# VHH binders against Outer membrane protein assembly factor BamB (bamB), part 5

Target 1, 360 residues: Outer membrane protein assembly factor BamB (bamB), of Alkalilimnicola ehrlichii (q0a984)
Amino acid sequence: CGGARELPDLSDVGDGVATETLWTASTGSGSASSAYALVPAVEGGRVYAADSNGRVTAWDAESGERLWRVDTGRELAAGPGAGGGLVLVGARDGRLLALDAENGEERWVSGLSSEILAVPQIARNIVVARSGDGRVYGLDGLTGRRLWIHDRSVPVLTLRGSSSPVVVGNRVVVGQDNGRLVTLNLQDGEVIWEAPVSIPRGRSDLERMVDLHADPLVFRGVAYAQAYQGELAAVGMGDGRERWSRDIPGHTGMAADSRQLYVVDDQSRLWALDRNNGATVWRQDRLQGLRLTAPVVIGGHLVLADEEGYLNWIAPDNGDLVGRDRHGRQPIQRPPVPDGDVLYLLSADGRLAALRLVED

## First folded at step 1 (VHH)

Design b17 (framework vhh_8pnl_2)
Fold by ESMFold2-Fast, scan of step 1:
Structure b17 (fold): chain B 360 residues (1-360), chain A 120 residues (1-120)
Amino acid sequence: as target 1 above (360 residues)
Amino acid sequence: QGQLVESGGGLVQPGGSLRLSCADAGSIFSEYDMAWYRQAPGKERELVARITSGGSTNYADFVKGRFTISRDNAKSTLYLQMNSLKPEDTAMYYCATDYEIWTDSSYDYWGQGTRVTVSA
């Protein structure tokens, strides 16, 4: 249609990192909205994916053989999350569905207070789900019965979509629309600690948006959170104390390895920061103008997908663009999912690909 | 992880000193931030002191000026030097790599801990 932004010239970037397509499949009709969090789930040698038209499908991860497909009859907006023998999908109408991972049979359905736009999680037989009104629920994995609820007021303006809660051990990490990072006890939903990442500033409601829209990242005892307009902060998991912060606003997301944090800012610049102190190691600006997914660390490489259907490969040591491969012409709106040396890629039209990094 | 072993606890009089040690059999000790926690009977576990992989330290207000956390990366060992001990310091003391410190005690992979009793 009519582009308002200038796309970067990346014609000098070759194919770089070699990948082999193991298999491809169709999830159905794809995603009806860029606000939807429809992302493949990989668990127990199986791949699960949903479309916004209500279909949920399971494939064998190695062969791509379809194991089952069900039609939920609902507009699905989030998931699947997989674990504990369940496949979890969230609907636009606020219903959370738990399907049997073996055959796709509906185990239970629970109603939440608002649309579900965040990928549900499951750990220790407790399902953690977030509704669009900012509420976080703990549900019994067997029955879907509510065990606890965590409430937080939603600001006048928030970004479309919701960050997914992150479950680590017996804790739930929640990025809130008010710019705060909260850690809850998984069993009872009680607040363990709360840390301010960003404080609303400015004259207008638009200027005051500090939504922690990007999923929090927890890596080796540190929670990382990025505000839409504000700061990026590293917070200790044990006490909620800030270790460092940087004025790097954004909503796209993050990845980490043992040395560095990789973060995309609001201009689609990719930063590598020293995890210990937040100091800049490198920055890659050549992707400005593209709508990027969060970075993914796989096989000693970084990869980011974009709205033009490309995977952009980055060297973690220096930020160099080492490859760019097109996987169709449809947008890629959510980060590819890594599992070992395999990357699972879902395009907005519902095309799913399993790509293996060539080790030699 | 779950291969941390605490030692050095004991019975001391108020005003006394103890040095706690935490040994890790793992090969990546130098990459991790490390922490000491304590838990009094019937109470929740609380952070005492933290040290980053680079050596920066952070202390709970109730031990500031009395306790010193340190590490020896070549020996994969974490230390807590405890001075001017008070009866309120009586607890089981646990060490953790920072990436494990959010685990519930019922799922605890840190080990048994080491007991510190401050009493006349």
Scores: ipSAE 0.000, ipTM 0.212, lowest interface PAE 11.1, mean pLDDT 82

Design b18 (framework vhh_8pnl_2)
Fold by ESMFold2-Fast, scan of step 1:
Structure b18 (fold): chain B 360 residues (1-360), chain A 119 residues (1-119)
Amino acid sequence: as target 1 above (360 residues)
Amino acid sequence: QGQLVESGGGLVQPGGSLRLSCADAGFTFSDYYMAWYRQAPGKERELVARITSGGETNYADFVKGRFTISRDNAKSTLYLQMNSLKPEDTAMYYCARETEVYTWGSDYWGQGTRVTVSA
């Protein structure tokens, strides 16, 4: 569409949920592209973040003291993922780097088939990474040697960027460009089950685009997947069978709590659905027209960041827009990262903030 | 960090035996060459025994005929059966993952298990 998108009138909205800034830091230059998945990782009392100019930094999570910073010499597009004593970053040139979490020293570098735009994961000494051509790799965490590959051809027209694989126990959940949700065995990459979430329809490449671009969400034995120009589906992790589906297309992402699934549609409307049957509990339309991050559940609150630098706070029980707080004027392009009562916020310019929820 | 956990060390008299175990939390155990190394006081770490992913074994001359390395891929566990122990075998014993003959830094070793052979 050639028309300018109209921003909503939110001048009546007051301050959001009270937060205390514990510390702020700079990653360096920030993100060079909205397609890049540069998000902070929180692990073992440390915060890790990367910038697109090649810097990776570690801070003490409580104090914000910088513990180390390294320059990889590469344009970084994804990560970090952290775990098993490693910090994992993906480069635009297809190289996946494993750094020592203690000091940032390079442990290994492995080459994938195209640019890495999805946050690498690690579990049980297996690194799971996705390249932009749709391939998913299992790599040895100790050496970076390829253990398995899951190959999937990419359609002619695809949303730029890639959804991150999700590792749960011994399974890897992958949202594919063809509208299928696939679960792989973490050890050997063998397909356990495949579920159609959305089927390509229409005659043009644009009409047939059903990419599962949003990160799949796994919660209490159910996998949730949302298709671009298609359906939202809830699928059982044990058997891959659909439990329910709704015609709620989108690419932004989801969050869940014990009662509800929170999902953003292709118009930036926020839905709360009953997780058991997909029935609408509430919908919040006031953020329509903003480019939103996926929702985040923290401390009994729901929060979404936006392209204008705001955190938008929503009441989970009724969908009321509680308030908004501006954290600079640069876009926030990836969801804030929760850890206990602390929210880690990374702006497109590389500003990192640790915000603690205030109760009374 | 290594996900390798050694056990089975202890104090034994000369001529005694011990069985060391190395539990690996990783799903890729069957793909690796696995090895036992030891480090005696005042000496560098030395290779004791190696087993390939296919089950072929190699031993240092000083343990050949006395030690047996084995693996259980279903349990992701490496073993070292040590017979006819000598005071010279006193060391900290480390489990290591290898691809071919390479060990890529300290993250590939477990914490170690102590073996003491004395009267």
Scores: ipSAE 0.000, ipTM 0.092, lowest interface PAE 23.8, mean pLDDT 82

Design b19 (framework vhh_8pnl_2)
Fold by ESMFold2-Fast, scan of step 1:
Parts: sequence; C-alpha cells; structure tokens
Structure b19 (fold): chain B 360 residues (1-360), chain A 120 residues (1-120)
Amino acid sequence: as target 1 above (360 residues)
Amino acid sequence: QGQLVESGGGLVQPGGSLRLSCADAGSIFSIYDMAWYRQAPGKERELVARISSGGSTNYADFVKGRFTISRDNAKSTLYLQMNSLKPEDTAMYYCAADEYTIEYSGYDYWGQGTRVTVSA
C-alpha cells in the first residue's frame, strides 16, 4: 500500500465478464476513511449495508426494495455482520451495536476497549468482535453480555486497520499484529493453538511490523494468513501445524477455489498458488500500481475491484486479464461480496450495486 | 465438532432425480443452520440451499422449484431432493454446518463431497 504509484496502461483491455445490474441503491454518505471495514452483508435473502455517518439499511436481495433504514447516531467503522437474526455494526467510539435483522430495532449495545475497525461475526449465538487495540471479544448474541475476552501483547507500532476474526464451527481464527495466527474456542475463548506466520526482524519498529492485516482465509480445513512484511502461510486447522509457506508479503487479502489460492502481494501482483503445496501456478503483474481489493471467486471467474472504480476480471486457469468494467468513478476499497451468481459492490461514496453474472 | 459425510451422488440422465444425504457423525452441528453447496471443475463453490435449525429454507434462484432441502434432527441428517436435473447441475455437492460468517468458503466442517453427473 506504500510507496510511489503510477497507474498502469490498461487501454488495450476490453470489457470484462458480462453482468446484468439487478438493482442499485445508496447507503447514504459512504465511508469516511479507507481504514473502515464497511462491507455489505448478505443473509436470508437480504442485503445489509452501513455508512460511516450512522445509517444501516436492509434491502431485498432480489428486488433491491428497501426493507428498513435506521440511524444509529454513531460514526460506524465496521460491518455489518449478519446472522442469527441480528445485524452487527461497530462504531469508531468502541460501541458494538446489535440490530434486529427484521426491522432494524436496536437489540443491545456493548462497549469494547477501543475503536471497532473489523467486521463483527456471529455464530452459534455468540458474537465475535475485535477492537483496534487487538482484543477479541465473545459476547452473548441475545444480550451483548461479555462471555470471554482474548488479550495479547501489543507491538509498539501496528497498522491502523485490523483484520476481521473468522469463525469456523466452534473455532475463532485471529490474525494478530505480532505475526501469529491464533485459534480460539468459540464458547470460552481458550487458545487451542498458535502458529507463527512471520517473526518480527530488524531493529526499528517499522522494520518489525509483521501484522496479519489481511483477513485470514479458512478453506477446507486449512487457514491461510499473510503478513504485512513477511510470509504467507498455510496452517492446518486441526493442529496449527504449518503445511507450507511462501515469501509473499501483503495486506490486501485472499480467495480460494478447490485447486488454487489467489493472493495479492504488496506490489499489487496477483498470484495463483497450488493450495496443497504453495507452488506458483501463475502470476498476473499488469495490475501493479492499482490499489486492489482482495480477489473474489465467482462463477468460475476471479474479480478484483480497484481505487479507480473498476472491476478487473481474471481467468483462474492462466491469470489472463479477461477485461475491465467501470462501476462509477469513486474508489472501491473493500472486496465485492459474492452470493451465488450475484456480486454486491459497495463504492466509497455509498453506491451499492447488485450485479448478476450473465450466462453468456 | 464432528464430520459431515455426503452420499447419494451418481450419474443420471437429464430430467432425472437424485436424493443427496449428509450425515453428522455424532456432532451437535445438525441442530444448527445447514447448507448444501456445489462446485463444478474450475468454478467457485456456490450456495444451493440453506435450512435453519427451525426449518426455514432459502434457495438459489437456479434451483428454485426443482430442489428441496430438508432435515431430520432425530437422525442428524440433511437431505437435498434434486428433480428435473440439468447438465448444468453437474458438480461436487457439499454439505456444511454454520454459515454465520461472511466467508462462505471458510468452513472446516465440510464433507469430502458427493459427485453428481447429469449426462445423456
């Protein structure tokens, strides 16, 4: 994300994968900061989205008809997360709000130790949230009462944003700013295992930054974690044992299919790696200079959004640029959300679009 | 925490039917929300159908009216009845427990899948 940037010449690239716009909507004012994790949530035939000025809205996923909109009165920085009949949003002031998914009414508010910059999760009636100071909380989904807290030592210098915890079954996967991947028991917050993904090296605080800033990805029993200045590692979910690692630093994020892991490095180069051994299958360098979102796999295609408002379509088999389509001129700062053959795209100004892949 | 085991896949002609089963091997997962996903070669895994612990169902548009998801909590088993099968339905079919995350591919409690091939 740092360093000099010049936009690549992509004038030879035609239109991307054909999509039909099912509907468009506005969340309001959009996101006040690129550090905020304001991402659409899709659950139970509904789409939920928040703006940084405090609005949370629900739309019917098929029609785009607005079902409800509420104003929380707070600067929202993360979410929504949706599940268990709740819509969860995190505020800049450290408050976590649970809203009723049916009508948007506030069910509870819980205060965390610092700003909430990671998307809250819910599973098995337990809400998992991370505060900016690195603490991870397990809260009762019905009341917001604290069930457990996971504390850790904090490095002197960390990245401003933070990765979202990932809930898988009865486990919570957390990428830490000390370069360690940790798995917690969802019910009681006890550490099941810890794995070093990257170890701080160098003498300055800047040189020692190894934050697992990208959201960890869990796919078919393997957790993938990428360090800001360090390694990408594949770790077994059962035992925390490293299966393979590569020197591919980055902070953007990852996607997987049955054969390959797709990862963006710190130069905005897109890599496809064999998931079983980490061997490079292909690399696509033409997107260098763009500020990319994490890759998304949809309908047999790869898509990455960028700061210029484009969706960049990549063929998974060989990494070829299929094409690009512009969806407005405002930055797209978080990955589009796939659900079946529909892609939900949220721009920094609050424009939301539901795009269906056209079969031909 | 348990293993999910799929069965019932096979080769069928277009217009035919198959019933898939997913058994939860002694886990409480079957009392939570359950889903069927599918993945064709070279494609992303996609949601086919969901069923809540209370029996509420949600279907992908491409299977509405053709597929029916159901569960038997006494047997800890999830079912997918597939009617009017099309060549486009050819895929590995997976069952999953727990979908309360925004990451649909993030589940480690997947079975190995059962293959469905629809061919004349």
Scores: ipSAE 0.000, ipTM 0.194, lowest interface PAE 13.0, mean pLDDT 83

Design b2 (framework vhh_8pnl_2)
Fold by ESMFold2-Fast, scan of step 1:
Structure b2 (fold): chain B 360 residues (1-360), chain A 118 residues (1-118)
Amino acid sequence: as target 1 above (360 residues)
Amino acid sequence: QGQLVESGGGLVQPGGSLRLSCADAGFTFSDYDMAWYRQAPGKERELVARISSGGSTNYADFVKGRFTISRDNAKSTLYLQMNSLKPEDTAMYYCARGYDEWTLYDYWGQGTRVTVSA
């Protein structure tokens, strides 16, 4: 909407879950667009982050000591993804870059069909990347050569940005702009199953937008997908069969624990649903008016970042606002990244913070 | 669509043997990695043994040399031969279907109970 949003009155909310700042760093100039998926990657005791001006940096996860920094010379829009000795970043011009995780040297560059706005992934020496035109690529991790391509038509009107493919074992889970959730074989890109999460309805292109813009979540054999203007569905990973669905549209994203699915709807209301049947356990409405990141489960706590620079802490069992803490005044546009008891925050201006939960 | 049905559990004395079976009614059995998991009373669920679609096997250290996992793709059946059973092997045993030898996917059915007691 073109009008200014009304911020909620949260002046009665105290400090959140106690954290210790382990270290802070600058990634460079930060993100040029809220559509860019520039998210820290944590792998092998290292943290990797990119800025939209082309810099990719590696730090020691414990100390925050910079290990290397390279300038790719490209406008980066997605990544990094890290694994298999590689750091992967996607550029606005469609180039996918693989850097050596040890020293940041370029190993290979591959051209995709459109801008890369989804975080690339690597598993079993296969790189999975999505271009803005909806194509998903499987590339050889050593050479960057194309092993397979999954090609699906994209609606004329779509949300800027793309959901990231999710790799689980030998499977690639893709949320598509046509409202379908697809699972591909990682090795050859063959479709294993397709599930309709939301079917385009209505008379206009805008009314027919059912993009699975939020990253799908896979947790304990179930894939969860949320449509922009449609349903939230739980789908079995083995057969693609719907286990349950709810009319909870959104694009922000989800998290899960052993009992509950946590999902943000299109009004920035936070829902906790029973994972087995989708029944509402609780809903927290006080964050309406904030632009929230996807929820993150860490150390038995639930946390969401917002565009005002806050971490909003929620009790998972009842949805109570535990508290909130401001980490700068710049937007936090992507969910904080959890690793054990440490939370990595990246602000839109390129400020990176490593926060350790302090529990008595 | 597939439903895994476990059988073969029971009560045995220490040093005894049991053979567990897991029947898959689905037609995709041969395409998947299969595993046996167990959950002892008051404990977390743990991997016991797995077998890939190609027949490669992997075992938890606590069962190596005592348990053997095998599969019959023609019968869509997974087996676990358990020898030299110990009281510590007392658990509910679950058949699981996986996509990668490191990935737990599904627990099917109610499992089968193994009790090792004098």
Scores: ipSAE 0.000, ipTM 0.217, lowest interface PAE 13.7, mean pLDDT 84

Design b20 (framework vhh_8pnl_2)
Fold by ESMFold2-Fast, scan of step 1:
Structure b20 (fold): chain B 360 residues (1-360), chain A 120 residues (1-120)
Amino acid sequence: as target 1 above (360 residues)
Amino acid sequence: QGQLVESGGGLVQPGGSLRLSCADAGFIFSSYDMAWYRQAPGKERELVARIYSGGDTNYADFVKGRFTISRDNAKSTLYLQMNSLKPEDTAMYYCARDFSYLDEGYFDYWGQGTRVTVSA
């Protein structure tokens, strides 16, 4: 890590966990920016994906047959989110579009206060969307009419892009760029609790960047949030009280299973922490120097994608790098999406692959 | 798996005491907020006491000063000490991991219950 090498030497690493390619497809032109959150959505036996040139496509999840494709005529920066019969995409110009999941027909368009860089969510017929200025909106799923808006403290500086709100039951969990984790009531947007994860420190604007840039993770009654230049915290969903914290800054993201939290730090080191107390179980350092996606738990395996098009497979019990497989040569900028034993992988050039685990 | 198992119920005279226990087979007990609920015959299930993972507690008005909720994270066990029992406390008592923010029907996190009968 102090030498002339920018990327790690992983030439000694063999093939990863065996996967079968069920199908591949093209979304179109792919993503125009690494700040865009263009991620496949899997819902009701269908896969949805968008490209930054305005195309939104639906495929049958089992066969990969294209069901529909529409051109929105907009630069898309976030989504799709899928649910409640809708496919939701956010545009660079601040427009949020709701498309009919069956045929791609536009149901409504709503204008937000700035660019949409976070994946829109829907639950209980309420659409939750975040604009780049940090505002979080609750919209009626049928009409796109605004039901509520949540404003945050004005940021001094923030990272390009935005963490996606997480909807759990009747709650919306928001990681704010001021270092606070906030939980809102889905129906009316009222604050239920607010927890400090990281406090801005230092004299310069750069030193005071504590953005909760990574998507918060909610797992079995605990919310996990990681600050860009600060702490990682575990917070109870019921009361917003801290359970434990660690000085593990980062922006990449997290995954969990029943025993462990998996988190990537600002040096692309992968940590496994005991969920009960935050104690380190293991750390894997061999991926330092790569730009990693958030870890994904699938079939008892742990996988992270990288900027060179690899899936990196890690053993959850001890952190061993089991192997790696290359899926094209373009960057993978967002975590693969798991659904059962199938992993959906979207590359920056718009290549979509459905991979089924063979050994689990 | 992560089954909750309640015990300690029984028949007791008015003014008597019982201690209920709830064993959680789940690995992450210390990270959960926990609660005791009760359901009397013909009535809806109601919250009796809640304990947050940090140790703070909250009680229903009808048990304040009589019941005490506590937890032992090392044993993955939740307790309810019931003193000065009244006939009105007769119910099936349930422990639960606190998912009050979720919809009804998350019964994987409820126990089977333990019966408390207060009568002469």
Scores: ipSAE 0.000, ipTM 0.294, lowest interface PAE 11.6, mean pLDDT 84

Design b3 (framework vhh_8pnl_2)
Fold by ESMFold2-Fast, scan of step 1:
Structure b3 (fold): chain B 360 residues (1-360), chain A 118 residues (1-118)
Amino acid sequence: as target 1 above (360 residues)
Amino acid sequence: QGQLVESGGGLVQPGGSLRLSCADAGSIFSDYAMAWYRQAPGKERELVARITSGGDTNYADFVKGRFTISRDNAKSTLYLQMNSLKPEDTAMYYCAVEYFDDLGYDYWGQGTRVTVSA
């Protein structure tokens, strides 16, 4: 703690991967808390974003023209999730709102048991949402009527915020606060399998904190989960059986390509692991001391945003820090959202940028 | 970013041959079963051939004896050798990876067009 450097010296690092700014916009007031999961959603040629003050906005993805903006009158803490003609946002007071994607008109509002700090999802006309008390809900997309609830007791001590459920086919993958990865049937919420990623151990509540706080990643039939104070595990989606595990704790998140899993540990060290066996391919330590977002794979490049407003570009093959470029001075608290060759970047103050990778 | 890319399609006369390829980057290729599917105009996608990570094969009845599926794990490439082609084989051909036994194939390529016409 005492005398430790807060920020690394990266003054020797040059410019990163070249990008062209297609457009910029403001979401309003930005995010009131780093625990809030306010991230852009890209769907059907549109970009949607929300601010903590209750605004939800839609823009044309190509031009950045604002299509609509509504004020929900609520403190928003999660979303939007977009799909099925809906834009879904979660409020600090536990209300889940479904807005019409075309015009922003409210379709329905449903009350959940606690604050919503995880991005709502929709697939096959079923909305999946998580409340801060650990409950996961399946709701009818047309009405917001509850179809099922998966109930889970919250540990005495847990991290503020919630990992977002991941929907794949007919399954919902949930990282639980007790260190377990659970997969539910989308239609009825029944447990298909549970896998222990990390087991609480020690006598103090602090020592027993093994929250799967990082969003689980599902890639090519494997679910990856990382515990706050524990392990990183790869489990098969079909059976929930562990393929491999490593002692790499963290809460930031992950990305994958066909060869490697990219994961940030609790010291902001970036690891590349062989996806088949979890063996270390490389590790990049130069970003230690920064608060990093989850890595993003785009156009054969690897990028992480940070609290100083930088995009940090890493070579996927060897972990070299290619360069970095600053997009304002405000923190970037959630990973940039990739869509094709375009990266959508949202800063904590509500500034949204659409950046296209330069093909050369 | 870990995608399947099909190639080798084209226009061929009845009785002709084509070899389709499906390229994937990375070490995961050798761990999973892979398949070729096709979709003819106005029809649903149907399984043509499947090969396990160990090389065991399964074929649809309508291609048995004419098509051969194979894989080269060192090159991360899946192949479909198509012989004695018929007009009925005209379709878009897709490469897929079998990641979920109970959910079906979850990763598909963009397809390659095969046209068999006099």
Scores: ipSAE 0.000, ipTM 0.199, lowest interface PAE 14.1, mean pLDDT 84

Design b4 (framework vhh_8pnl_2)
Fold by ESMFold2-Fast, scan of step 1:
Structure b4 (fold): chain B 360 residues (1-360), chain A 120 residues (1-120)
Amino acid sequence: as target 1 above (360 residues)
Amino acid sequence: QGQLVESGGGLVQPGGSLRLSCADAGFTFSYYDMAWYRQAPGKERELVARITSGGSTNYADFVKGRFTISRDNAKSTLYLQMNSLKPEDTAMYYCATDSYEFGLDTYDYWGQGTRVTVSA
């Protein structure tokens, strides 16, 4: 037992929510960097995943049968995003690739201004992608031709843009490096509203770092955004007006259900807040010292993965730590992806597992 | 991702009726709670009605007794039956999933909306 930083003692915690492993697969080589946003996409009864060495694979979601695998020949850093018959992956060299969802054939490749570290999105035949320099692009889904570019001055010292844009109807919700939440028109990229989540303070660039690093969350007409240094805010989707805010900084991310917002702060404490007013319902501190993924709501349960390979199950109503289950010893660096009663789990080494909640 | 397609809106006289439909464009409809929202000009978007995957319903106070939400999972279609319409019901009506997945690839399925105008 060497000297090391204090980690939480969770030896008293039993097994978590029961799951059945439906299938497992390998994406290839896994992720080359914890900064990469390589996350499974679930769309149309299929699961898509990419590895850092350029492979993109599709599996049947029910059986785990591999449907296709292609080698893009590029270092992939983001994606896949899936929709509209396309699978979208972003490369470290700034190229955005659109593959045919049916067979993996390359449909088009488009060059962006910087590395792509945020998962590309598609809606209404428009692809939305963010480059690491903070630019957001709208591209034609059929051709990859640029329809619009949204450009804002990037601070001299900032976290590179890894926050994924969120598409809701005809709106694109973007968490910006300057602490502002921005909603763009999907068709032309024009700003509809901007809301300050955190206001830069101090004189140095470091003191003024207020990046909205976590993905914004949109739920029932409200956008939630959390600043790296600063506030958590709830903003109305229609007008960009703040509903409430709390001094809960973080970068890990959020989940919501009809009653509560679940958010991880910069100390890996898990908060449940009343969605309507931001009042604390409960807080779970036992996971401090773990590097957590964003919370995920599935089947009335709340789950967070960690760097030690655990799924940590939390009761949504009171914040009790229900239990923990280890799904390998490799880090889990991105939130598991829920689809119905199935949770898709991707480990840093490229191991993909489909876990079904046991009927209870 | 905007995979929901709303229809059934139109111009109607006060006291009239409309039935809105929301068709699933290829996601797993039967597992999602579904909702109707509306947005009047210059106002924020508000919840009108919600139906769970199991069929339990909830209504905003301003539509109770007048609107009925229902779903047909076999047809992957959500409905809003609107009776005794008032000028105050004039809005764009949107279909959305009320149960939603969070991850780095965040999903919340909203359609383009269907316009309802209640005017004499």
Scores: ipSAE 0.000, ipTM 0.165, lowest interface PAE 15.8, mean pLDDT 82

Design b5 (framework vhh_8pnl_2)
Fold by ESMFold2-Fast, scan of step 1:
Structure b5 (fold): chain B 360 residues (1-360), chain A 121 residues (1-121)
Amino acid sequence: as target 1 above (360 residues)
Amino acid sequence: QGQLVESGGGLVQPGGSLRLSCADAGSTFSEYAMAWYRQAPGKERELVARIYSGGSTNYADFVKGRFTISRDNAKSTLYLQMNSLKPEDTAMYYCARDLYGEWDSYAFDYWGQGTRVTVSA
């Protein structure tokens, strides 16, 4: 809430997992708000990134050579999403833009009902985008014409920002502001199932906030969703039935491997839970007081970025804090993007780095 | 942590029939949507048919009218009845808990080694 937050004493922690900087670049001006979902996209040997002032840039993933840069003339708040030959960015004014991945030329623009604060997705030539009023759209990838809309009421008070829809096969998984996880058919937007993750409780609007602000995670046939105030739930993708739940509220996000779910709670404590039953395997509390990004699993390691510019490396087997490395002094507000053994890291001021894990 | 075991594959002549089975070693079979996927030599894995816990079914266009998916919840077994088989149906067939759409190794929940179907003269 108010007042200065106490930072943890991590002066006893050494250097983290060794990385080699392959290249660095600037996206321009960075992000104007922590509510914006400006995240690098990695697709087809290219890296794409956007800034709040309207610039979208493409680099060669191996060399960091700039391939193109365009100015959209709009305040961008979400994206890019990349796929199907398109780079997708969402604007504060509700405009969704599709750019040609090869040269950055505008292919189409579509207007949504409110600001776009969630990363647009594309799969099977269908663009999926979410507006801040809670609506989810399916649009034709070639034209931007609306194919379907999913429209549900939103709570009176929600967290500023929106979770990104997750596309798995022909399904769209959406964490809603009302505490419900919804799965839609990608082709027609029909509801396949809807599951309650958390139910609003309390007397005030603030006490009743159950926004599924964290991006849902789908891993091996299970959808995981975490409520801002309430539960973490594991839900079967086939029928939407709860497999297990835990009272672990939060808004930061999750990662998984074959054995464990990694989740950050509302106190910035990192939990490892058994994926089958939700039982606690370990918890790491030393990062309390930091504003953490969602965990990322890469090369047998677990890493979280923070507002002080650090990458915090955690051993997946026991939760030990392996080490920390500072990658600038500006906040890192979104999780690093993994691609093979490379992490793409974007700081709030627009600095982009490609870091390769050193495996010796 | 139950495992799915596929069986019923074999060599058959064009126009012939085969019935594939998938046995679930666990007790939660009735709670899952189930699917058959296949992978032909040199091709991507693709969805063949799915059946939801409530009994509704979906089929890939290339098998509509020829294949029938069914389930027996009392026996924890999924079936694929394959009629009017074509050489193009030659593939390894996999039983999986339903992930809607194409096979993705990072998001695909499957429990079995598959069963081989060969259609040739």
Scores: ipSAE 0.000, ipTM 0.155, lowest interface PAE 16.5, mean pLDDT 83

